VH-VL binders against q0atu2. Designs and how they scored, part 145

Target 1, 119 residues: q0atu2
Amino acid sequence: MLDKKARIRTSREYRNVFEKGKRLSGRFLIIYYVENALDNNRFGFITNKKIGMAVIRNRIKRQLRAIVREYQGQVKNKHDIVLVARAGIGKSSFEGMEKDYIAIMKKAGLFARNANKID
Short names: E, the ipSAE of ESMFold2; O, the ipSAE of OpenDDE; V2, 0.75 times the mean of E and O plus 0.25 times the DockQ between their complexes.

## First folded at step 7 (VH-VL)

Design ta11 (framework fv_dusigitumab; at its last look DockQ between E and O 0.10; V2 from the best seeds 0.00; counts 0 for: pae O 5.8 > 2, placed apart)
Fold by OpenDDE, look of step 7:
Structure ta11 (fold): chain C 119 residues (1-119), chain A 121 residues (1-121), chain B 111 residues (1-111)
Amino acid sequence: as target 1 above (119 residues)
Amino acid sequence: QVQLVQSGAEVKKPGASVKVSCKASGYTFTGYDINWVRQATGQGLEWMGWMNPYSGYTGYAQKFQGRVTMTRNTSISTAYMELSSLRSEDTAVYYCARDYSYYETSYMDVWGQGTTVTVSS
Amino acid sequence: QSVLTQPPSVSAAPGQKVTISCSGSSSNIGDNYVSWYQQLPGTAPKLLIYDNDKRPSGIPDRFSGSKSGTSATLGITGLQTGDEADYYCGTWDSSLSAEYVFGGGTKLTVL
């Protein structure tokens, strides 16, 4: 899993991202992102009940964390990023989620210029 | 008040290009995607693509790939849609629309007034 | 043809109820929230319903939305002459790439 310091954990941290950040929508994901004053990025994950049962929501979270972990080295520094799963994500493949993540992160301009593990 | 104001009507010859502008006000321009939707006379709505004003990244409908270019000028909160190689079938009213989303929602909550583009010989 | 299917027209007398259907597939309506847009004659579209059944501020409760499976429905009760317009359903589709798709539109005539 992601390093503890790389995770958004408190309600206050989430609220800060929602209130001050920018938001972009993908096929399966919506991201909220804002610059932070840290030396590292932090990621948060939200899965709504509309996605499915708790076991499904937990699976989605695990998959999203795996995707974020895989590409975290290519993300620009000093950002808080919250991933919100959309309703259809429960029926998507892992590859579909990954593709959507990459697309929306590019859309947000959050990948570093030297990123080479994208697409 | 949130609003999108588009440029005036255009008349073009086949093969030419047209560039429509969409000026945003009443909100943070770089915080929301801009969609472009067109509507031929007496026809339905057709989605063309989206543009992120912060990064400038775009996603186009497959139908318009290679012919459409969506850009922005953040200093004046203005989005642009350029369509090249115009055909008579491109005659339509073109709309810009703000994309709004929160959690699982995604919809176009604010629309420009539309720009009529006429392509004729 | 449009990816989403709507009846081309519906009509009713003032005070009556009308419904407008929108049928799609699993890759669009099945997996995504549906929005409805109202377009009065000679005007730009206006958001009428979002997230299947939610109304933006300013939209009267005479307008309602619902979704079941791969179909969505717009309901209008207490029909008024001012409701005469074109209505479009819309949602995201990811069959090939993430694209927004609209229905063909339904012209509502108030008799």
Scores: ipSAE 0.022, ipTM 0.681, lowest interface PAE 5.8, mean pLDDT 90
Fold by ESMFold2, look of step 7:
Structure ta11 (fold): chain C 119 residues (1-119), chain A 121 residues (1-121), chain B 111 residues (1-111)
Amino acid sequence: as target 1 above (119 residues)
Amino acid sequence: QVQLVQSGAEVKKPGASVKVSCKASGYTFTGYDINWVRQATGQGLEWMGWMNPYSGYTGYAQKFQGRVTMTRNTSISTAYMELSSLRSEDTAVYYCARDYSYYETSYMDVWGQGTTVTVSS
Amino acid sequence: QSVLTQPPSVSAAPGQKVTISCSGSSSNIGDNYVSWYQQLPGTAPKLLIYDNDKRPSGIPDRFSGSKSGTSATLGITGLQTGDEADYYCGTWDSSLSAEYVFGGGTKLTVL
């Protein structure tokens, strides 16, 4: 579970990231990210209704939160980052989503040097 | 500039199949899903399905399940929609449209010019 | 017929204002966000409004959108002859088979 300070909470905060942020897409995920004025990162999670029924969307959000939690210590600070589930994500494994997240975050330059999975 | 350019008009007989192409330019093709929408003459818009060009996964409207196949060739940034077992009611203009995710929804922000498919004997 | 209900036609003179309604249900407009598309004669649809009330770049502020309950409204002020087109609302329907749905379309005549 992410700390309360590390969560994007309001619809206005979410929309700001979509409007002002950079967009980078992977196989199952899209990230939007923008520098914030805080001393910490904040994460948000979106599963559009096109993804499926609420049970499926909630499962995907839980999996994405777990992935973000595992790597949060490696993320460069002062960013608001929204993970958007992409159509077809329900057909992916947890490991597939995890690899996609790592690749996207590295390509965005948001991981620190030599970022690796924490055991 | 972002654009979608579709293949030319087709005339088909009932029972045949049609495959419409949609070539993307001006953006990263695999980064956005593609929708297919059709419109019979003088009628409204009808959504047919989406396709994720990165994964190749699809979601079809129930009305077209079993008759539609949406594919792509990423090396030429092209999406395809094939509709089989054609009937006269399938006579329409077929559009591809780019899907854009925004907050808790998505919508079609860029459209192809349309491909007229006529089904008659 | 269509999942979302729009009036078949509306008319107004140049310089006037017009509104176009879009009526749906809790599983579409009620729980989701509405977009509007403009289709000029003989052309493909074009995005006009997204996220209920936002305009893409290049769309003038005389086009506006709003949502209340299970209904959405497109407003056009300062009407121009070039606005003569068909207008469609659209949104995701989150019922059993999640699908994108359009209204039946409204033909705007500028007279």
Scores: ipSAE 0.681, ipTM 0.899, lowest interface PAE 1.6, mean pLDDT 91
ESMFold2 (binder alone), look of step 7: mean pLDDT 94; pTM 0.957

Design ta12 (framework fv_dusigitumab; at its last look DockQ between E and O 0.04; V2 from the best seeds 0.00; counts 0 for: pae O 4.6 > 2, placed apart)
Fold by ESMFold2, look of step 7:
Structure ta12 (fold): chain C 119 residues (1-119), chain A 121 residues (1-121), chain B 111 residues (1-111)
Amino acid sequence: as target 1 above (119 residues)
Amino acid sequence: QVQLVQSGAEVKKPGASVKVSCKASGYTFTGYDINWVRQATGQGLEWMGWMNPYSGYTGYAQKFQGRVTMTRNTSISTAYMELSSLRSEDTAVYYCARDYSYYESSYFDYWGQGTTVTVSS
Amino acid sequence: QSVLTQPPSVSAAPGQKVTISCSGSSSNIGDDYVSWYQQLPGTAPKLLIYDNDKRPSGIPDRFSGSKSGTSATLGITGLQTGDEADYYCGTWDSSLSAEYVFGGGTKLTVL
């Protein structure tokens, strides 16, 4: 569970990240990210209808939230970050999603150099 | 500029297969899914499936399961759609289209010029 | 039969306005976002409206979209002869297998 202050909550906040942010794609995920004016990071999660039925989309969101929570302490602050599930993600394992998240966050430069969990 | 350039027109006999190519430029090919849509003369648009060029995973419309294969070659930024066991009803223009997500919506923001496939004896 | 229902044709004079309806169900328009595509004669479709009511860069504001319940509407004001085209609504249908569905298309004639 992410703290409420670490969530992107409104559709306007989500759309701002899509409109102003940088986009970086991985095997199962796409991230959009933009610097915010807060002291903390905020995370959002999108699974559009192409991914599947609501049961599948909700499972994927739970898995992504768990991954983000595990690594949130290693993420450089003051960013709004939206994770978008990519077609085919339902065929991945939790470990596959986790590996993809780590790789894409490193490529974006959003992890600190000496983050304990990604060494 | 984003551009999708498709292979030329094909004439096939019933029972044959056709493979249409779609070469992408102006963006990172593996970063966006490719969808295939066809349109018979005087008819509407018919979605055939999606292909994730990073993973190679696909999802096909039920109507085409078992007859369609969507693939790619990432080294030349090219997507392919192959339709087998062709029938006269498969005579259509075949389009590739780039998939884009904005918030919770997903739609086709760029389209290829279309490839005419004619199936006749 | 298309999953999404559009009128087969509409017509209006230059300078007038027209609306094109798109009727679906709870498994498509009712729980997803609608896009509209313009297909000029002899050309590929082009994205006209996304996210129900947003315009891509380069689409003039005389094109508008809206959604209510299981229906969507494309509005075109200040009609020009260059607007003669087929117009398709589209959305994801999340029922048995997630598939993209188009309306049957509407031919706009500018008389």
Scores: ipSAE 0.742, ipTM 0.906, lowest interface PAE 1.3, mean pLDDT 92
Fold by OpenDDE, look of step 7:
Structure ta12 (fold): chain C 119 residues (1-119), chain A 121 residues (1-121), chain B 111 residues (1-111)
Amino acid sequence: as target 1 above (119 residues)
Amino acid sequence: QVQLVQSGAEVKKPGASVKVSCKASGYTFTGYDINWVRQATGQGLEWMGWMNPYSGYTGYAQKFQGRVTMTRNTSISTAYMELSSLRSEDTAVYYCARDYSYYESSYFDYWGQGTTVTVSS
Amino acid sequence: QSVLTQPPSVSAAPGQKVTISCSGSSSNIGDDYVSWYQQLPGTAPKLLIYDNDKRPSGIPDRFSGSKSGTSATLGITGLQTGDEADYYCGTWDSSLSAEYVFGGGTKLTVL
């Protein structure tokens, strides 16, 4: 899922998503998403210092990657999607993050219509 | 020098609970997550979960959800792992380990000496 | 049983080179940095390699790590009797709610 080709890795790639993409805010996440010219999705993750110490930010990133991995097969293809963690995410449970992710992705219309693991 | 010193061996009956301590020294306790890993005799390492001493937030392996509780006392730089509803399969050496995390990097750079927990009727 | 697969055992004579493989998937080794831990008999694990191929201070350059795709490899050259130990690979797995996973361990015997 989050192999090298499935990740947004460069500043240029991030900027492209921020500049050209759409933005939606959830309780714990903000997503930026834009169509890409690839045959796969790419995900980026941003956890700023407002979330907490580096160890916390890194943990959040890993949790978000886990969530994205879980639902990757149900996301419409050909999208670059950046997840920005909001400050309050550090106080949320994994389940809470997952719920928020699902909600915001639904709102964005990024899940396939035949998605099965969507709450 | 970084050190993690764990509490002594425990012998418990099935159904009981055990609480292992891990006292940290030589670094800022709240700055690094503490992981818990156990190892049954002659078996491999099994990750149990992590605890952030600054926030108290935790993440547990699904296998131990509902049975494990990881806490800390920051005033004495000590992390705790409590495992309830013990069964014979929980007999193992339990380790605490410091998690060094930076950006995408994460590894356990310092380990406690281990605590033997024996569960027997 | 373990999420990461290692050979149960490897052996070689002193001075020789050995490699220990660690096979995973795109959700773990393919997604995150791999660490290696050495566990001498009767002792706690010790960090041997981190971030795929980096050595902590005090670890001799006889130890090396590499990662390719969904597999990682630990290399030990100039094998010494003191290298006889169990070796574990480990990494984070994104398919398991960000759980850390270990390999099954490899027992290295110095002949």
Scores: ipSAE 0.019, ipTM 0.706, lowest interface PAE 4.6, mean pLDDT 90
ESMFold2 (binder alone), look of step 7: mean pLDDT 94; pTM 0.958

Design ta13 (framework fv_dusigitumab; at its last look DockQ between E and O 0.25; V2 from the best seeds 0.00; counts 0 for: pae O 7.6 > 2)
Fold by OpenDDE, look of step 7:
Structure ta13 (fold): chain C 119 residues (1-119), chain A 121 residues (1-121), chain B 111 residues (1-111)
Amino acid sequence: as target 1 above (119 residues)
Amino acid sequence: QVQLVQSGAEVKKPGASVKVSCKASGYTFTGYDINWVRQATGQGLEWMGWMNPYSGNEGYAQKFQGRVTMTRNTSISTAYMELSSLRSEDTAVYYCARDYSYYETSYFDYWGQGTTVTVSS
Amino acid sequence: QSVLTQPPSVSAAPGQKVTISCSGSSSNIGDNYVSWYQQLPGTAPKLLIYDNDKRPSGIPDRFSGSKSGTSATLGITGLQTGDEADYYCGTWDSDLSAEYVFGGGTKLTVL
């Protein structure tokens, strides 16, 4: 599980990312990202009702957290990043979600140049 | 200006396949999903599925699972929808539409002109 | 047959107001933003309303949208002959594995 320090937790923190950050859309994910003044990255996760029932939304959150955790060491530092699950994600496999995450993060230029776990 | 230009009308026999193209311009093709919607003559709109031009990921309505394939060629900003095992009920106008998404919202803000597909023996 | 239910037709004289209803369930309209699309005869659909009540650029304020519970409503004031068209509501449905669903469409006739 992601460290508490690596999580966006407050509405204010989320609002800051949405208002001041950049936005990129993948198929399963929309990411909002902005530089922060910290020494670490923070991740937020949004799952809305259109992706399924609460149990499904919670599953998706767990899967997204697992993906983020897997690649967090290769993400450029000093970023707040919010992942918004899009419609259709409920039909996706874990691998599909992972692929989409990697693609969108690469597009955003958020992976370190020396990242070796990225396709 | 954003434009989606679709391929011309198609006439097919039952059991055949049809592949409709949708060429995008006026925006970053890989930045927005493409949805496909069809409309039988005198009938309503029916959503078929989505495709993300950047990742190539796609999702289809359950009704069309196994018969529809949505792809893209990013070098020419063109999306494709292929429907196989055609039957008379597939006779319709097929539309591509750009999906605009922001946080919790998603809607189709630009549409192609439509492609008429006729399936007849 | 459609997941969302619309009246098949509505009619009114020029200058009058009409409303088009769109009824769904908690998994679609209840939980998600509704969009409305206008389809003039022989043309492709056009986005008319998004996010329940927002108008894209170029759409006059004669067109309005609202949502309450599991139903949405499209309002058209100052009806014009050019408004004669088919109107469709649409939204996402979480119970259908996040498929997009449309209403059956409403044919608006200007008398």
Scores: ipSAE 0.016, ipTM 0.656, lowest interface PAE 7.6, mean pLDDT 90
Fold by ESMFold2, look of step 7:
Structure ta13 (fold): chain C 119 residues (1-119), chain A 121 residues (1-121), chain B 111 residues (1-111)
Amino acid sequence: as target 1 above (119 residues)
Amino acid sequence: QVQLVQSGAEVKKPGASVKVSCKASGYTFTGYDINWVRQATGQGLEWMGWMNPYSGNEGYAQKFQGRVTMTRNTSISTAYMELSSLRSEDTAVYYCARDYSYYETSYFDYWGQGTTVTVSS
Amino acid sequence: QSVLTQPPSVSAAPGQKVTISCSGSSSNIGDNYVSWYQQLPGTAPKLLIYDNDKRPSGIPDRFSGSKSGTSATLGITGLQTGDEADYYCGTWDSDLSAEYVFGGGTKLTVL
């Protein structure tokens, strides 16, 4: 599980990322990201109601957390990053979400210098 | 400047199909979902469905299941809505709208100018 | 009969204020964030309020929104003749069918 300090917690913190951050879109995901004033990264996850029923939204959220946890050591520090599930993501596989995440994070320049090892 | 420019007015007979186009400019087309909304003369807004231009996935309002198809051509940044088996009550202005995700919701931040579809004999 | 209920019309003089109500249920307004759309005569709708009470850039602060329980309210102060339009509330419905729902619309007449 992501450590408490590595989580975006409050609605104000989430909204700040949406209002001040950059946006990049992929097939299943959108990321919003902004530099923070901390020594660490923080991650947030949004599965809004247009995605589907709560059980589907909770499964997607769990899968995205697992993906972020797997690659968090590769992410450049001092960023608040929110992952937003796109409509239709319920049809995707874990592998599909993972590939999408890797591609988006590379395009954003958020992976560290050894990003080549995260295929 | 974000713009959604729709195809021109259509006159159709009952039983026919209509395909309305929505050309996007001023933003990355595949980065935002497109929704379709219609409005009969003197009536309110009626949501028809969404389409993710990147994946091609769609979700339709129950009322239109089986009659509507929403597609896109990403090379020309254009979304399409096709409504088949037209009836007189399908006479309306059809709008495309860009879906913007914000926090735990989404809403329609930019709209096309509308396409009038008239269904009559 | 729309899923979200709005008064069919409201009116007030220039410079005055008006409120437009939007009544829904727990599965829509109660559980979700409300947007408001302005439709000037002969034009497409335009986003006016999002996230219950936020204004997009270019919308003056005399337009305001709020939400309480299963109801939302649009407030307009300092009415201008250019505010004459139809106003729609909208939100996602969280039930089995994840559909977007609009109110029936409110025609604002500036006398």
Scores: ipSAE 0.594, ipTM 0.879, lowest interface PAE 2.1, mean pLDDT 91
ESMFold2 (binder alone), look of step 7: mean pLDDT 94; pTM 0.958

Design ta14 (framework fv_dusigitumab; at its last look DockQ between E and O 0.77; V2 from the best seeds 0.00; counts 0 for: pae O 6.1 > 2)
Fold by OpenDDE, look of step 7:
Structure ta14 (fold): chain C 119 residues (1-119), chain A 121 residues (1-121), chain B 111 residues (1-111)
Amino acid sequence: as target 1 above (119 residues)
Amino acid sequence: QVQLVQSGAEVKKPGASVKVSCKASGYTFTGYDINWVRQATGQGLEWMGWMNPWSGYTGYAQKFQGRVTMTRNTSISTAYMELSSLRSEDTAVYYCARDYSYYETSYFDYWGQGTTVTVSS
Amino acid sequence: QSVLTQPPSVSAAPGQKVTISCSGSSSNIGENYVSWYQQLPGTAPKLLIYDNDKRPSGIPDRFSGSKSGTSATLGITGLQTGDEADYYCGTWDSDLSAEYVFGGGTKLTVL
């Protein structure tokens, strides 16, 4: 779904975001975000074991990737962003998850001012 | 400073219900899950479940499914754990604990002082 | 009957070193970070070690943690009388419907 270039893939990259980035908590998600030296954004996804079995965690990851993909064109560039699923996310609807993502991203100021898909 | 203050000791009859409260302070209540752990006298720790104060969503240990209900009142930063159909085996100290979730980790960094629940005829 | 297995008791003299083992399986310790909790007599548990080997603020460096495979170990050097307590390992288990599991606890006696 997401281009490989748009994905955080290494432990070092994740640690950099966690150590140097800012944190914001939503209802279902916690986001960590930091500026990068690239021309594109990179996204990482973390599903803690507490949210359920592997099948559930994988489902959540797929849903989060879909959400990120849908809105990635409206996110300010040059950011590494890690989404951490909170407990209870497995019981949320996709729409609820999407709404939470939009809310925390807005709070973080990560959406471009001219974004069209978000209100 | 982070604090979790629990309600006082309870004495119940078998078959009754008990509701323990856990008031949080010193941090954003809705930002962290609350876990409940009990400990029978002279025994080890037993995890009961978690509750997300923001959503109200919960996850219970299978052992307590159908008997435990975890809720919260966000206006007073208080979490509740209600255990029904009490048995003598439910006699224990009950703890609330804040869950710190970060990356792939989750650990209980702050604990309440505990609430003694005694179930006896 | 605990999912994680700990020795029921360990003992040593002041100044000595002790280790407490915690054995689990692939679905718990094998895949997840382990935490250790100290419970002094008559008190609530206290976080001692998190993420296998990290110490919270206020925990002296004579406390250490490690993990290998499906087992974790708590080390205490320079044992003090104040270390006499129960110690519990804990982690999440993905095979138990994402339940948190504790070890049976280890009673540490300072001789």
Scores: ipSAE 0.025, ipTM 0.672, lowest interface PAE 6.1, mean pLDDT 90
Fold by ESMFold2, look of step 7:
Structure ta14 (fold): chain C 119 residues (1-119), chain A 121 residues (1-121), chain B 111 residues (1-111)
Amino acid sequence: as target 1 above (119 residues)
Amino acid sequence: QVQLVQSGAEVKKPGASVKVSCKASGYTFTGYDINWVRQATGQGLEWMGWMNPWSGYTGYAQKFQGRVTMTRNTSISTAYMELSSLRSEDTAVYYCARDYSYYETSYFDYWGQGTTVTVSS
Amino acid sequence: QSVLTQPPSVSAAPGQKVTISCSGSSSNIGENYVSWYQQLPGTAPKLLIYDNDKRPSGIPDRFSGSKSGTSATLGITGLQTGDEADYYCGTWDSDLSAEYVFGGGTKLTVL
């Protein structure tokens, strides 16, 4: 599970990433990312009501957290990264979300070139 | 400069179908969802559905489920809305709108000019 | 018949202030952010307010938005004749299978 220090917590922190960060879109995800002044990465997850009912949104958040944890060690440090679920993500498989995440993170230059899963 | 340009006015008979196009420019077409909204003369706005142009997935308002089809052609950055089994109450202006997700919501930040569809005779 | 309730019309003189209400429920305005759209006569709608109270670039600060409970309010100060338009609130609704809903619209007349 992600440590509390690796979470984006406040509305101000989220808005900073949306306002000052770069945006990249994928098939099921959008990421916003910006360098931070910390020694670590922080992650945030957004599933707004257009995604579906709360049960569906909670499932998607859990799946995205699991994906982020798998690849956390390959992410370049000192970034605040917000993952936004796109309309239609509820129709995707876990593997589909995972592949989308990998592709977006590589395109953003946030992964090492030889990225591997981390335990 | 973001722009959504829609196809021209249509006159249709009851029972026919109409297909309205929406050409996007000034942004990455697959990076934002397209929504369709209609407005009968002298009435308010009515949401019809969304379409994710990357995946092709859609979500339709229950009222239109079974009569509406939303599609796209990514090579020409164009979205389409087709409404079948037309009736007089389908006479309206049909708009496409770009869906922008910000923080915990989404909203329609750019709109097409509208396409008038008249169902008569 | 609209899910969100707005007054059908409002009017005020140039230079004055007007407010437009939008009443909904817990499944829409209560737990989702509200947007406002301006539709000038004969034109497409235009985004005026997003995220309850934020203005897109190019929208002057005499347009303001707020939300309290299940109601939202659009405020317009320093009214100009060019503000004559229809105004719509809009938001997502969780009870309607994640459908977007608009208010019925409010016609603003500047006398």
Scores: ipSAE 0.281, ipTM 0.796, lowest interface PAE 4.6, mean pLDDT 89
ESMFold2 (binder alone), look of step 7: mean pLDDT 93; pTM 0.954

